# VH-VL binders against q09693r1to98, part 14

Target 1, 98 residues: q09693r1to98
Amino acid sequence: MKILASSTNYVLHNRLSNSQYEDARSKIVNFGGEFTNDAAKADYIFVNYSQINRVRRELRTIGTPLETCVSCKLIVKIDWLNEPKESLTPGNPYVIWH

## First folded at step 5 (VH-VL)

Design Q41 (framework fv_patritumab)
Fold by ESMFold2-Fast, scan of step 5:
Structure Q41 (fold): chain C 98 residues (1-98), chain A 119 residues (1-119), chain B 113 residues (1-113)
Amino acid sequence: as target 1 above (98 residues)
Amino acid sequence: QVQLQQWGAGLLKPSETLSLTCAVYGGSFSDYYWSWIRQPPGKGLEWIGEIDHSGSTNYNPSLKSRVTISVETSKNQFSLKLSSVTAADTAVYYCARDYGSDWGYFDYWGRGTLVTVSS
Amino acid sequence: DIEMTQSPDSLAVSLGERATINCRSSQSVLYSDNNQNYLAWYQQNPGQPPKLLIYWASTRESGVPDRFSGSGSGTDFTLTISSLQAEDVAVYYCQQYYTYPLTFGQGTKVEIK
């Protein structure tokens, strides 16, 4: 399925095993998205966190504060990749920041 | 009341590894980040890095290649290892509490440990 | 990295007079999402660890005397001691926590004139 078509995607490795990280990369590509190793280029950032303040802190450590990320549209819980039944919009329950 | 108690080596020779431990008691451990900060004699403060109860770390890029911070959550302890020390690493080393997940200011500090690196 | 610059490096003030310390960040530490300045001030007496005085640029830590106040926003910040007391002789540091690495100013030494 191409639910991530025309999107550039980043996965925050923190709190993911190497196998979970690689699985997320594969799913992003399979769903039609492009993967980037640079969070500042991402439309969507996938994270294994439920609280946005934790994510803000982690993103600042890699030089990509949310306020200065021009490309960033959504922060999405990684679990969405397992069940991508609805589009990524601010109203999606897996979206924790927009 | 929260207290941070720290201990470790005080005298090192160049090329050795610095090892310090900080124990936290009197408060919650898992709700905070815990940092190491150093201060060379007569100089200012330099943040080294931080860790939370799950082992998630953030390091100062200037020290990242030599620094490892680890946590023993069952003991409410965290530790600093700094490899390949030189005289430039001579400083008082402090452990400190960072407030929460979005804050990075330090409300409780350990007493400090003077580490001298000399040949 | 955000560089923190304090001025002056040292300051001599008479007892009971006002002491003013400035801190400038190389980029804004104001986070628009919560409208907070990610800036703290510390006092360090000889032989002791730093003590938190102010966080969020202007919020006094519990137990800190009212004579200490913080002001400013964005890149320019001030710590004011309205009526200097003998126990206020110390080195003062500003710190940003807007982005990593966390960085401190070089310190301002406050002495009695």
Scores: ipSAE 0.014, ipTM 0.628, lowest interface PAE 8.0, mean pLDDT 86

Design Q42 (framework fv_patritumab)
Fold by ESMFold2-Fast, scan of step 5:
Structure Q42 (fold): chain C 98 residues (1-98), chain A 119 residues (1-119), chain B 113 residues (1-113)
Amino acid sequence: as target 1 above (98 residues)
Amino acid sequence: QVQLQQWGAGLLKPSETLSLTCAVYGGSFSDYYWSWIRQPPGKGLEWIGEIDHSGDTNYNPSLKSRVTISVETSKNQFSLKLSSVTAADTAVYYCARDYSDWSGYFDYWGRGTLVTVSS
Amino acid sequence: DIEMTQSPDSLAVSLGERATINCRSSQSVLYSDNNQNYLAWYQQNPGQPPKLLIYWASTRESGVPDRFSGSGSGTDFTLTISSLQAEDVAVYYCQQYYSTPLTFGQGTKVEIK
């Protein structure tokens, strides 16, 4: 399945175990996405949070304020990678910001 | 000023379920994660897990099969249930708030509840 | 899991002397994206919950005396008390918040010699 084809993806490590982080990276590649270690280059940012304000805080901490991120399209709960049936659109329940 | 008040059963028998509650007064509840941390007598600290106002949880994998943390947002309360207790679960249990930048270090703590598991 | 190891387990220091406590993580807690160390230090007095002293390895919590300082990066960290006061007799814990599960060191007991 190539549901992330043509996307550049970042995983926010905070609040993940190392195994969860590595698993997410593998799933992104398996679903056709490209992985980046630079959040400012990402189309989609995967996070282990439900609260957008926490994500905003962490992104500021890594020098990528969400308010000024030109590339950023969606913030997505990492759990979506376990069952990626629906495309990533603003209406998807795993999308917490668009 | 934020205050965490905790209560629950202090004496349990092996195989019973531990139940503790923490109530948050004076500050914002919905913007933070709230944790349970325990400390066996004379030993170090062990993080049990955390919850936010929406019910989003993260648990220590060593306890995940036995632990449930729940939230009652209308009361600014969250609770810990730990099933199938043994003597190894004897500890002081603390509730605590993630620091204001939500990083997973703790700026406010409850007073602690001593839980003793004995036959 | 990231394991946190403190040394020594206990130390005795005379009033006014320098106390140093070390903390080692089993893997780096430095996040390369923000160049921050996800490490905190706590003080625990008998019968009380832990109190936050230091976060981000070296940032002192508001209200904490300036004799407390944190240093280090990656896997090796130090808490320093520049001039021990009687009120500083306590157990000190380091904690990482880089990776879940959150983990603490075993603690270092500081006593007056």
Scores: ipSAE 0.238, ipTM 0.795, lowest interface PAE 4.0, mean pLDDT 87

Design Q43 (framework fv_patritumab)
Fold by ESMFold2-Fast, scan of step 5:
Formats: sequence, C-alpha cells, structure tokens
Structure Q43 (fold): chain C 98 residues (1-98), chain A 119 residues (1-119), chain B 113 residues (1-113)
Amino acid sequence: as target 1 above (98 residues)
Amino acid sequence: QVQLQQWGAGLLKPSETLSLTCAVYGGSFSDYYWSWIRQPPGKGLEWIGEIDHSGSTYYNPSLKSRVTISVETSKNQFSLKLSSVTAADTAVYYCARDYSDWSGYFDYWGRGTLVTVSS
Amino acid sequence: DIEMTQSPDSLAVSLGERATINCRSSQSVLYRSNNQNYLAWYQQNPGQPPKLLIYWASTRESGVPDRFSGSGSGTDFTLTISSLQAEDVAVYYCQQYYSEPLTFGQGTKVEIK
C-alpha cells in the first residue's frame, strides 16, 4: 500500500534463505519502495538481526560501513515487512539504528 | 559468578537427533548472545551458531540444514538440536557466552559434553 | 567465510624461553573506522574448555598473566609468551569475529622441550 513510497531499500542477504530474500524484495516493491543492490544508496536497510553491532560488522565486510553511509537513514528488522503497521521512524520497535 | 551447565545424550546412533541443553546461572541472560561450538577429538573448534533472548538465531552455513537452536528465557536455558547425525558429528560440544554484548568472542564456556555417534 | 590459518602446528619450547604463534586471516579483520582488529586468542588445556586470553588482537583478558601478549593488524597476528611456564602447555587458537560465521584457526600445540 505504498507505505515505502519514495524510499530506496536494500536487503542484507546474511541470515536469509534465497526465498526469504526474494520475498522481502517482492514486499518492498509491493509497498511502493524502490529496491537497490547497493547498500550505500539505500534509505532503509532491512536485516535479519536484532543487534546493531552484528549489522555494522556485515556492512563493513561488503564495503559499505554504516558510519560512512550518507544515504542510510534506518536499519530495520526484516520482520517489519510481514506486518507494516506504522511508518518507519526512529521510535518504531523494528528500527534498530537511526 | 557466571556458570554454564550443560547436559544431554552422550551416545547416539547414526540418523538420530542430537539434543543438548545449556543453563546459565549467576549472571544476566537477556543481555548476551549464546553460542554452541564443537570440537571433534584431536581437532579444532567449529562454531555452530548463536541465539539471543528474543530467539534470533544464526547458524553456520555448513550445518544450517540440520541445526536448530532454541531458547527458554524464563528458565535461562538454550538448547541445540542437530538432526541426522553421522560419525562425523562425534565431538565435544560446548555452550559459550559472547563477551560484552555483541562482540563475538567468548568469555565463559560450559565444561563440554562428549557426544559419540556409533552403531 | 574468513579462513584462519595458524603456524606452526606445534612448538617445543624450553621453560623460561619465548614462544611465538602466528595466525593469518584470508581477509582483513581490521575495521579502519575504529582501528580495531576483530581477533581473539584462546588457551585450551587437555580435558578443559578454551579460556579467553586476548581480544581486540592485543587486549589481555582480566586475570591473564602479562607474559601473554598479542600483536599484529589486518591479516597477520602473533601471540607471544615471553617466558614459558609449565602451566602454559596447551593448544592455542585464534578466532576472528569480524564476519559471520565466526571462525577459528586449526590450533597450535605448545609443549615443553
């Protein structure tokens, strides 16, 4: 329903099966978001992690350190895509970094 | 005083499911990641996977199809199940705590459980 | 996966002499933004679980004697025991925590000569 309208989104493949990754990609598009394969271009990064330091680690290994990502606004738990009940803001319980 | 106590079946037959439990005493449970690590006799260490208090898991891709780690936060316990065992799964299995919340190195270890897979 | 390789596989060192163990990672475990190496060292005595000695490549865990020191950066790391004691006879493992899955070296056995 376009809850991701005007956003560019990346999915961190770590900890996801290929089917979970493709499902997340499909949901992002269906919610009105643009999907990117370049984490450095993303407004929102969706992850299967509960803890930010694990995400920082994985982003470093793919050459996109969170600290140097100028476009990055939020890191969001992948489970938000299953039940998007409210907009993505720093106060959302699925947001683990802002 | 943080202590990790382990228990479970020590002798299995091929094709059975390995089941081990680790209980945490004397420290915070919900502030850490909890891992399983194994060591075949005379060999090195292999990280199996981790879990946090919310049930968020990551499994080593080499074992992912056979591994389930679960948590019972109310009991300060987490458990490993490894399905379809073979002789290659014979090892000492350790539970361990990640130091300083999220770091990925291990400051406390259980004493280990020897699991032997034989007919 | 980051592969960890230790050398040598075994060392025989006389009491009071220096022991040196090397660990190499297949890719850098240095995070340049905080200048930290995501590398730990463990000691394992026969029949016991591993014991943490060093983390962040060079930080000594509380209670670990100062004869143990860690050094190196990026892909090449060293654990040094400046004056080997009888209680130091053990297998030593390096571990990276830069990327999942977490991986260990194959181990280096230290024996008294």
Scores: ipSAE 0.031, ipTM 0.698, lowest interface PAE 5.2, mean pLDDT 87

Design Q44 (framework fv_patritumab)
Fold by ESMFold2-Fast, scan of step 5:
Structure Q44 (fold): chain C 98 residues (1-98), chain A 119 residues (1-119), chain B 113 residues (1-113)
Amino acid sequence: as target 1 above (98 residues)
Amino acid sequence: QVQLQQWGAGLLKPSETLSLTCAVYGGSFSDYYWSWIRQPPGKGLEWIGEIDHSGSTNYNPSLKSRVTISVETSKNQFSLKLSSVTAADTAVYYCARDYSDWSGYFDYWGRGTLVTVSS
Amino acid sequence: DIEMTQSPDSLAVSLGERATINCRSSQSVLYSSNNQNWLAWYQQNPGQPPKLLIYWASTRESGVPDRFSGSGSGTDFTLTISSLQAEDVAVYYCQQYYSYPLTFGQGTKVEIK
């Protein structure tokens, strides 16, 4: 329960339908996380991409380059929210950047 | 083989909305981003924006207030709407496919649609 | 925005001779971790859409003749046509895809002398 407790979370809307985005937001809240609309405040950024270079470009599009994001700890594939059995650490298979 | 077929309005008056559609045949639609790129007569190329099967978009900031790209995934089609056109929007408009899911270069292009904006 | 500047704006080259087109980016397009330059080159014949020639600065697209080659890294890139053929008369564009918005050079027109 509450596996995202004490985390601030952002969902990169790109490559998500509005339905998928709202579903992800609901899951984050249900797992105890805080949701933010400002990627620069996020501990974890959830993305519907497997390619880190694409994610890096998309984050630049919204004004939050990874290289300047002090708060950013992990970029996580959004599929992790479907079955979050293990804590988010660099070794987690759903983590694509740390 | 992937083919992009495009169609839409060719002659517009200032203040009208430009509407173009691109249909994708052959290959996967859902694995790629699909872009609109324009070229005014005798000038270079300007990227307008891109969309994927889920409706996720990125737009050129220079056009963002006027541009909307939408997708009909069931038909493998995506469309461009550009509002409040002026003579500066006169160009050949191309639809194009990103080469792969992780890139931003274009391996397949539609044939182009000339859009002329005149009073 | 990353601005792409090509030089020259136009050049005339004799058949069989070497043609060289330069492209400069206002910021580096090199991703240092994998040593990839996020740069492509296109050929555009009159009345046709652009055709991809080179991607990742130096990788030739399938079906493109080996007389076309790309080189360079970071901010300074070159497209070389080693032995110009009549069918190579076209406008050539470089494009960066490192940063959004995606941007193209202004184009270089290649003509036969």
Scores: ipSAE 0.014, ipTM 0.635, lowest interface PAE 7.4, mean pLDDT 86

Design Q45 (framework fv_patritumab)
Fold by ESMFold2-Fast, scan of step 5:
Structure Q45 (fold): chain C 98 residues (1-98), chain A 119 residues (1-119), chain B 113 residues (1-113)
Amino acid sequence: as target 1 above (98 residues)
Amino acid sequence: QVQLQQWGAGLLKPSETLSLTCAVYGGSFSDYYWSWIRQPPGKGLEWIGEIDHSGSTNYNPSLKSRVTISVETSKNQFSLKLSSVTAADTAVYYCARDYYDSWGYFDYWGRGTLVTVSS
Amino acid sequence: DIEMTQSPDSLAVSLGERATINCRSSQSVLYRSNNQNYLAWYQQNPGQPPKLLIYWASTRESGVPDRFSGSGSGTDFTLTISSLQAEDVAVYYCQQYYDTPLTFGQGTKVEIK
């Protein structure tokens, strides 16, 4: 069982270089997840931010406010993909919104 | 006390580029967005755009083709460039701090710089 | 974009009387998850930058007199000055910070009757 099995995942490109973005996408697939270019379809949204208000603003900017995202379960710091030791649950220190 | 001090050229001819700088004294620079807001004489307020310490910007779509905001984090400064100015760009230009990072209301403002565009 | 509309454009009130300014947003600025309204009010005196009065629709900024209060939720908001003083003659602006671009109302000028 891969750690992102049966999840649909989006990466918020802001504050990521192209190489960081492509690395994150590859890791998501390698960990068993599906990648989407539509944040509104994502279970997990990976971001390079620590403050939820910044993420909320950026998601509004691309047309996917959190309050209208029915699929969205968690917003996760992208650093989790480097060392995914624990499952994504609201108590995980890389999870900044649930 | 947090102070925003602004400067730049106040008189421009049509087609020139407007350039203004804002320096932040006293307080944290890296934990906030920093905005430019303008006000034509006798008119209301228009948000131009914002920048953070990493250079991440958001611009008002109405101005996006002409506006560039840049940051010099080592100096706690950020700057506005607005290209191809016309008389419609005559306004008082303010720099302002985004209250508590990304919340988007403004608790500290610079004193304003009047920019006049005339032939 | 979220359009902010204030009413009235101008208001004349006698000293000591109540002034009421309305602000309407073209869509809700109430965030479901934290139940907060992303709305602020500013006071602007001639020749000065705007000064923050109210944020989160009803929270008064430090140093702002008790006669200023904000109310409302969703799309309809009100700024109330319970007993107008001479120093309150100014233009007042509402602002939403729910979404970018950040937008302001057109302003309401408060004058002494």
Scores: ipSAE 0.014, ipTM 0.631, lowest interface PAE 6.8, mean pLDDT 86

Design Q46 (framework fv_patritumab)
Fold by ESMFold2-Fast, scan of step 5:
Structure Q46 (fold): chain C 98 residues (1-98), chain A 119 residues (1-119), chain B 113 residues (1-113)
Amino acid sequence: as target 1 above (98 residues)
Amino acid sequence: QVQLQQWGAGLLKPSETLSLTCAVYGGSFSDYYWSWIRQPPGKGLEWIGEIDHSGDTNYNPSLKSRVTISVETSKNQFSLKLSSVTAADTAVYYCARDYYDSWGYFDYWGRGTLVTVSS
Amino acid sequence: DIEMTQSPDSLAVSLGERATINCRSSQSVLYSSDNQNYLAWYQQNPGQPPKLLIYWASTRESGVPDRFSGSGSGTDFTLTISSLQAEDVAVYYCQQYYSYPLTFGQGTKVEIK
């Protein structure tokens, strides 16, 4: 079982180069996840941010407010994809919102 | 309590790069975002961009091609560089703290630095 | 971008009288999920940086006199000074923080009549 099996994942493009964005997408698929271009359908949203309130404003800016996202379970720092050693739970240091 | 002290260039020629620095005293640096906001003489306020202690930036799209904000966390300082200046960049430049963990309103401001761009 | 428009551009009010400043946003700054208006008001005295007066449309910043109050929701907001004092002669700015980029109104100058 791969670490992102049965998850739908979105990557917030802001603050990522096109190559970083494509790398993140490829890693998500390689780890067993589905990729979506619609943040409102995501279980996990991967971001290049450390501060949750800034992520909230970015999501409002693109029309997908975090607090109204029914599917959303976790906001995760994108660096987790470089070496995903531990599962994504609220206690994981890469998780900034749950 | 918290004090923002700013300094930098006062008079520039067109095409030069504006450079300003803001230092934070008396409070936490790492738990906030820090912004630059400018005000042309007799006109309103324009948000330039923001940065946090880790170097996480966001810029006003109208200025993004010319603006760079950087941070020196060991000194509790952040700096603005604006390239290719013109007379339209003449303004008082303020540094400011984003209130309560980056909500987007500003509770502490520097005193301002007047930057004049003239030939 | 969310555009912020203030009215009037300037007003003259007698000491002790009520001053009313309006601010309109080009789209709603009310976030339905938390039922908060992402709107702030600032006072700028001549030669000084702006000073935060109000945030969340109606919450008064610590140390701000109770003659200052904010009201409104969605796209239409008002800053009221119930009894103008000499030190209230300033330019007042509204600001939205709902979405990027952060934007301010053009300002309203309050003068003594």
Scores: ipSAE 0.294, ipTM 0.781, lowest interface PAE 3.3, mean pLDDT 88

Design Q47 (framework fv_patritumab)
Fold by ESMFold2-Fast, scan of step 5:
Structure Q47 (fold): chain C 98 residues (1-98), chain A 119 residues (1-119), chain B 113 residues (1-113)
Amino acid sequence: as target 1 above (98 residues)
Amino acid sequence: QVQLQQWGAGLLKPSETLSLTCAVYGGSFSDYYWSWIRQPPGKGLEWIGEIDHSGSTDYNPSLKSRVTISVETSKNQFSLKLSSVTAADTAVYYCARDYYDSWGYFDYWGRGTLVTVSS
Amino acid sequence: DIEMTQSPDSLAVSLGERATINCRSSQSVLYRDNNQNYLAWYQQNPGQPPKLLIYWASTRESGVPDRFSGSGSGTDFTLTISSLQAEDVAVYYCQQYYSTPYTFGQGTKVEIK
């Protein structure tokens, strides 16, 4: 099942090893999503939630504050990619900001 | 304009709990993160942890089991408690501001409080 | 954790001469998404708290003299004092803020020769 079909996705490098980053990228493609290196083009931004203060700082740096939906992007815990049981909507527990 | 003033107990016995407070004057409190950093005599700097006005914290894993940082937003104050102290906790303790909007470098520092742990 | 190592531990330089100190991180502190190095430099005089000199590896803090400059990228960084003055006698620390816990180098003591 291609649960990320028709989505453009960005992965915040936030404390991820290169292998973890590439693993997330591969999972996105495997689930039908497109990957982008430009957060401004993304529908979903995947983040390492265990580093929440770091995530907040880095999203602000790339112009996407956590508490403010600059372009109504969904900020998603990266571990959703390990077990994508439900579509990404504001009600999904892996969606942390919208 | 921004000043950090700190106070608390300076002399402790092993096993006691360290308690320090930092008050922020002359600037915005709610737009920043506030950190505690320590420096043992003649040694380098060790980050302890940070807090924001809402009480969101992040702690150095090496100290996480013993450290609690709390905030009293109505007074523009934040406090450090470090439990079960030993001689290894002897240090000057600084409060500091994470520069503009929670970037992880420190632009303003308190003057420091020397904490000595001795039997 | 990212470990920060400075070299040398101490440095004696004549007044008016160039002082350079190095800082190496155990992992890259260059962030791919913004192409920025998460590295700061501090000056600490005896009995005083550290003072921010440089952030983002090369951006000088307001009020810091032009003789201080930062350079480098990824894992290797340098703080340069182009013409050492008497008030520059201090211990200098690098700090990474790429990830928590934030970590500092062990410090480099700069003294007059």
Scores: ipSAE 0.014, ipTM 0.671, lowest interface PAE 7.5, mean pLDDT 83

Design Q48 (framework fv_patritumab)
Fold by ESMFold2-Fast, scan of step 5:
Structure Q48 (fold): chain C 98 residues (1-98), chain A 118 residues (1-118), chain B 113 residues (1-113)
Amino acid sequence: as target 1 above (98 residues)
Amino acid sequence: QVQLQQWGAGLLKPSETLSLTCAVYGGSFSDYYWSWIRQPPGKGLEWIGEIDHSGDTNYNPSLKSRVTISVETSKNQFSLKLSSVTAADTAVYYCAREYSDWGYFDYWGRGTLVTVSS
Amino acid sequence: DIEMTQSPDSLAVSLGERATINCRSSQSVLYRSNNQNYLAWYQQNPGQPPKLLIYWASTRESGVPDRFSGSGSGTDFTLTISSLQAEDVAVYYCQQYYSTPLTFGQGTKVEIK
């Protein structure tokens, strides 16, 4: 499983610093997998937990299934209805941003 | 158009389990989240929790240890169980439809008065 | 939890006059990504369930008279009834849907002066 990590500034598929990467890893304790900054290789998008309640409502409205754990970062399965993963940008209804 | 009909036990003793059911008529069931909301006599509204057709639930943390919401999609029905009731659970209980999953309520049931007394 | 506080608890307004109800949230309910305020208003007539009046802070529900309007952003919101009618005697509630648990204000009772 490949997880696309968002930046702390809520920008999708940007490069992560070592500090941001290690923070993300420590907070996703109940999911196995590898992190990637390449949207094309990602199976899941990682987002900041502080925004989870808003993001859950937005994602359910567009029909995207949610995979969450009760005490860690939100992990959302990437199912873009045949859209390329490289098209992950703010403004796309399947893209998580804050 | 869309109508929510609710029923269940109106009188309970302390420590019993409250059980209410809501049936949806005249509209799509699977496209929405369905909620339970209560109102003690003369007081304000408290959200209890929500469920969709697949059984995805979210509960008010203040009630989470006592509440279970379930769904019977084939009957367009959803139900509330609240365990270990006390006098503080005396309220009118409403079922309601959320517009999509946004969390505001466009259709409401008539309400069921539940009284908990010895 | 986001706490919703209404003011006043009760108000008396003459027929045809303007009624104003305020609602404050303990945290912003404005979601920056879609620039929407996650706030709704309901009317509850005696013996009836609440009825949706306004959603997204200012969008009037279909069938709701144009004398009802919602305004505000972030943490401070207002419901205005521009010309009070007899059927508007009710309790009004604001509600946030920005975050779970969904929460309501304590209610404002509107009565005829």
Scores: ipSAE 0.007, ipTM 0.613, lowest interface PAE 10.4, mean pLDDT 75

Design Q49 (framework fv_patritumab)
Fold by ESMFold2-Fast, scan of step 5:
Structure Q49 (fold): chain C 98 residues (1-98), chain A 118 residues (1-118), chain B 113 residues (1-113)
Amino acid sequence: as target 1 above (98 residues)
Amino acid sequence: QVQLQQWGAGLLKPSETLSLTCAVYGGSFSDYYWSWIRQPPGKGLEWIGEIDHSGSTNYNPSLKSRVTISVETSKNQFSLKLSSVTAADTAVYYCAREYSDWGYFDYWGRGTLVTVSS
Amino acid sequence: DIEMTQSPDSLAVSLGERATINCRSSQSVLYSDNNQNYLAWYQQNPGQPPKLLIYWASTRESGVPDRFSGSGSGTDFTLTISSLQAEDVAVYYCQQYYSYPLTFGQGTKVEIK
């Protein structure tokens, strides 16, 4: 079972290099996830930093505020994609908001 | 009201390690990223890297093998170490705050001139 | 890496006249999702740290005089000083914060003619 099976995933491009963004996208697909360009449709949002206030601000500017999350999105540090061992749950240390 | 105070050695010989520290006064430390930026004499600005209060770092790939940025959150301080210096590392080194976590810089330290010469 | 190129390298302008500085990025710094340009401008006087003038390509930092304005989108950006004052003699830098590594232009020196 691929660890991102049945998930829709978004990568917050802001401040990623193009190679980091493409690498993250490839890893998501390789781990069984679907990629979306619409953060509002994502189950998991991958980010290149741990500051939740930065993430909140960026998501607000693209029309997907965390406080209005219909699908209870998880915000995940992109580093998790390098060695994904544990499922993405609120207790996972790479999950910075739930 | 936010002030960044920097200090560290200004004169180095080739192969030595550059060590600079920046202390933050008057304002939140934990909500921001903190960067080091350098400027060789008569040249432009080069971003070195950034750190947050938890120790999460991002480095310029051109310097990544030689750079370590560390944080002492209890003191509101962060530090730069650059190993194996050469004359090409001669520059004014600035610490700076990333405004609202976005990656532009609203408060800067005064700069420390580091000269590498034999 | 996104390379930032400024033009001209130096500019001489008479007091009270308009100064225009250009900045070009090798790749777009416009993020389509939020329609924002990840571009800032700084002013640097000799012996001093850079001072933030403009962010998001056109938003003026608090305390910065109205004569400074930023414009442009995507890859081509302009900083305009509508009526040059003596204290505006400085080097100006553009910076992108769209992707890592963060990069700056080479600088444009503004001098009195």
Scores: ipSAE 0.057, ipTM 0.740, lowest interface PAE 5.5, mean pLDDT 86

Design Q5 (framework fv_patritumab)
Fold by ESMFold2-Fast, scan of step 5:
Structure Q5 (fold): chain C 98 residues (1-98), chain A 118 residues (1-118), chain B 113 residues (1-113)
Amino acid sequence: as target 1 above (98 residues)
Amino acid sequence: QVQLQQWGAGLLKPSETLSLTCAVYGGSFSDYYWSWIRQPPGKGLEWIGEIDHSGSTYYNPSLKSRVTISVETSKNQFSLKLSSVTAADTAVYYCARDYSDWSYFDYWGRGTLVTVSS
Amino acid sequence: DIEMTQSPDSLAVSLGERATINCRSSQSVLYSDNNQNYLAWYQQNPGQPPKLLIYWASTRESGVPDRFSGSGSGTDFTLTISSLQAEDVAVYYCQQYYSEPLTFGQGTKVEIK
C-alpha cells in the first residue's frame, strides 16, 4: 500500500513556485494520493509554512477556514513529500496541525 | 515609520494577573502578526505568543496556557494577560512585529519592566 | 522544540579587530525547497530593545553596517563583526523561525578588550 493511499490532498500554492507546486502534485499522485483543487475536500493540506497561524490566515482568504473544514485531518509541511519515510500521524515532526 | 508604544502594570504581587497593551502607529496593522517577547533581568529572550488582526493566536506551550493575547483592531492595539504570576515572571516585556509570513522581528516596543514581588 | 545554543557566552575584542559569534540549532533550520535558513540575528544595546541585524542567516537588514555579516547553514551559524566599533558593545542573540515555538539563543556579550 502506497503511503498516501485513500487520501485526498491539497497543496497551498503560496510560497511555492509553479514548478514546486507541480512537483508536489506529482509526488502526491505517485505516493497513491488523490489531488484536489478544493481545500475543503482535503484530508491533508501540504504547505510551505512552519507557522500554523499563517496557514490559518491563508485558508481563510481562499474561503476554507480551518475551523470549518470537516474533512481536514492534518496540515503537513511540504518537505515531507521529499522523504516520506514515516507515516503522517499527529506526532510526525512535519505535521503542524491536527 | 512604524512605532510600537506599550504600557501597563509595573509592580505585581504573586497570584495577580499581568496586563500590558501595545499600540501600533504607522504602517499596516492588518497585514502582520504581532508578538509578545519577555526578558528577565540579565537573561535571554523568551517568545510568549502571537496574534493577528482577526484574533488568531499561537502561544508558547511552555507557559502552561496562563497567557491570553487579544486584539482591538479598530484601535490598532493588542494586549497580553498573564495569570497567576510568580517571581519567575519578573521581566522586561516587549511587543514586536512579526515580519510578514516569517516570524523574525523588525520593529520592537520600548519594553515594560514588570516586577513581581511579595 | 528547537534549542539554540550560542558560544562563547562572552567575548572581549579590541577595537578594530574581528568578533565571531557562533549559534547552533538542535535541528536543521534549512528548508530544502527554497534553500533558505530560517535564522535571524539581533543586537541589544544596554537599556534598549533588540534590533534586527540579519535574517535568512545572511541577509543584512536595511541600515545595518556592512561590517556585520552572517554565514552558515543547517545547524551551525556565525555572526561576524569585521572591525569592532565602540557602539558594537552589546549582547547578540540568534533566533530560529523554522518551527514554533520560536526560540532564541542565550546571548553572547561582546565587550571591548
Scores: ipSAE 0.016, ipTM 0.618, lowest interface PAE 6.5, mean pLDDT 87

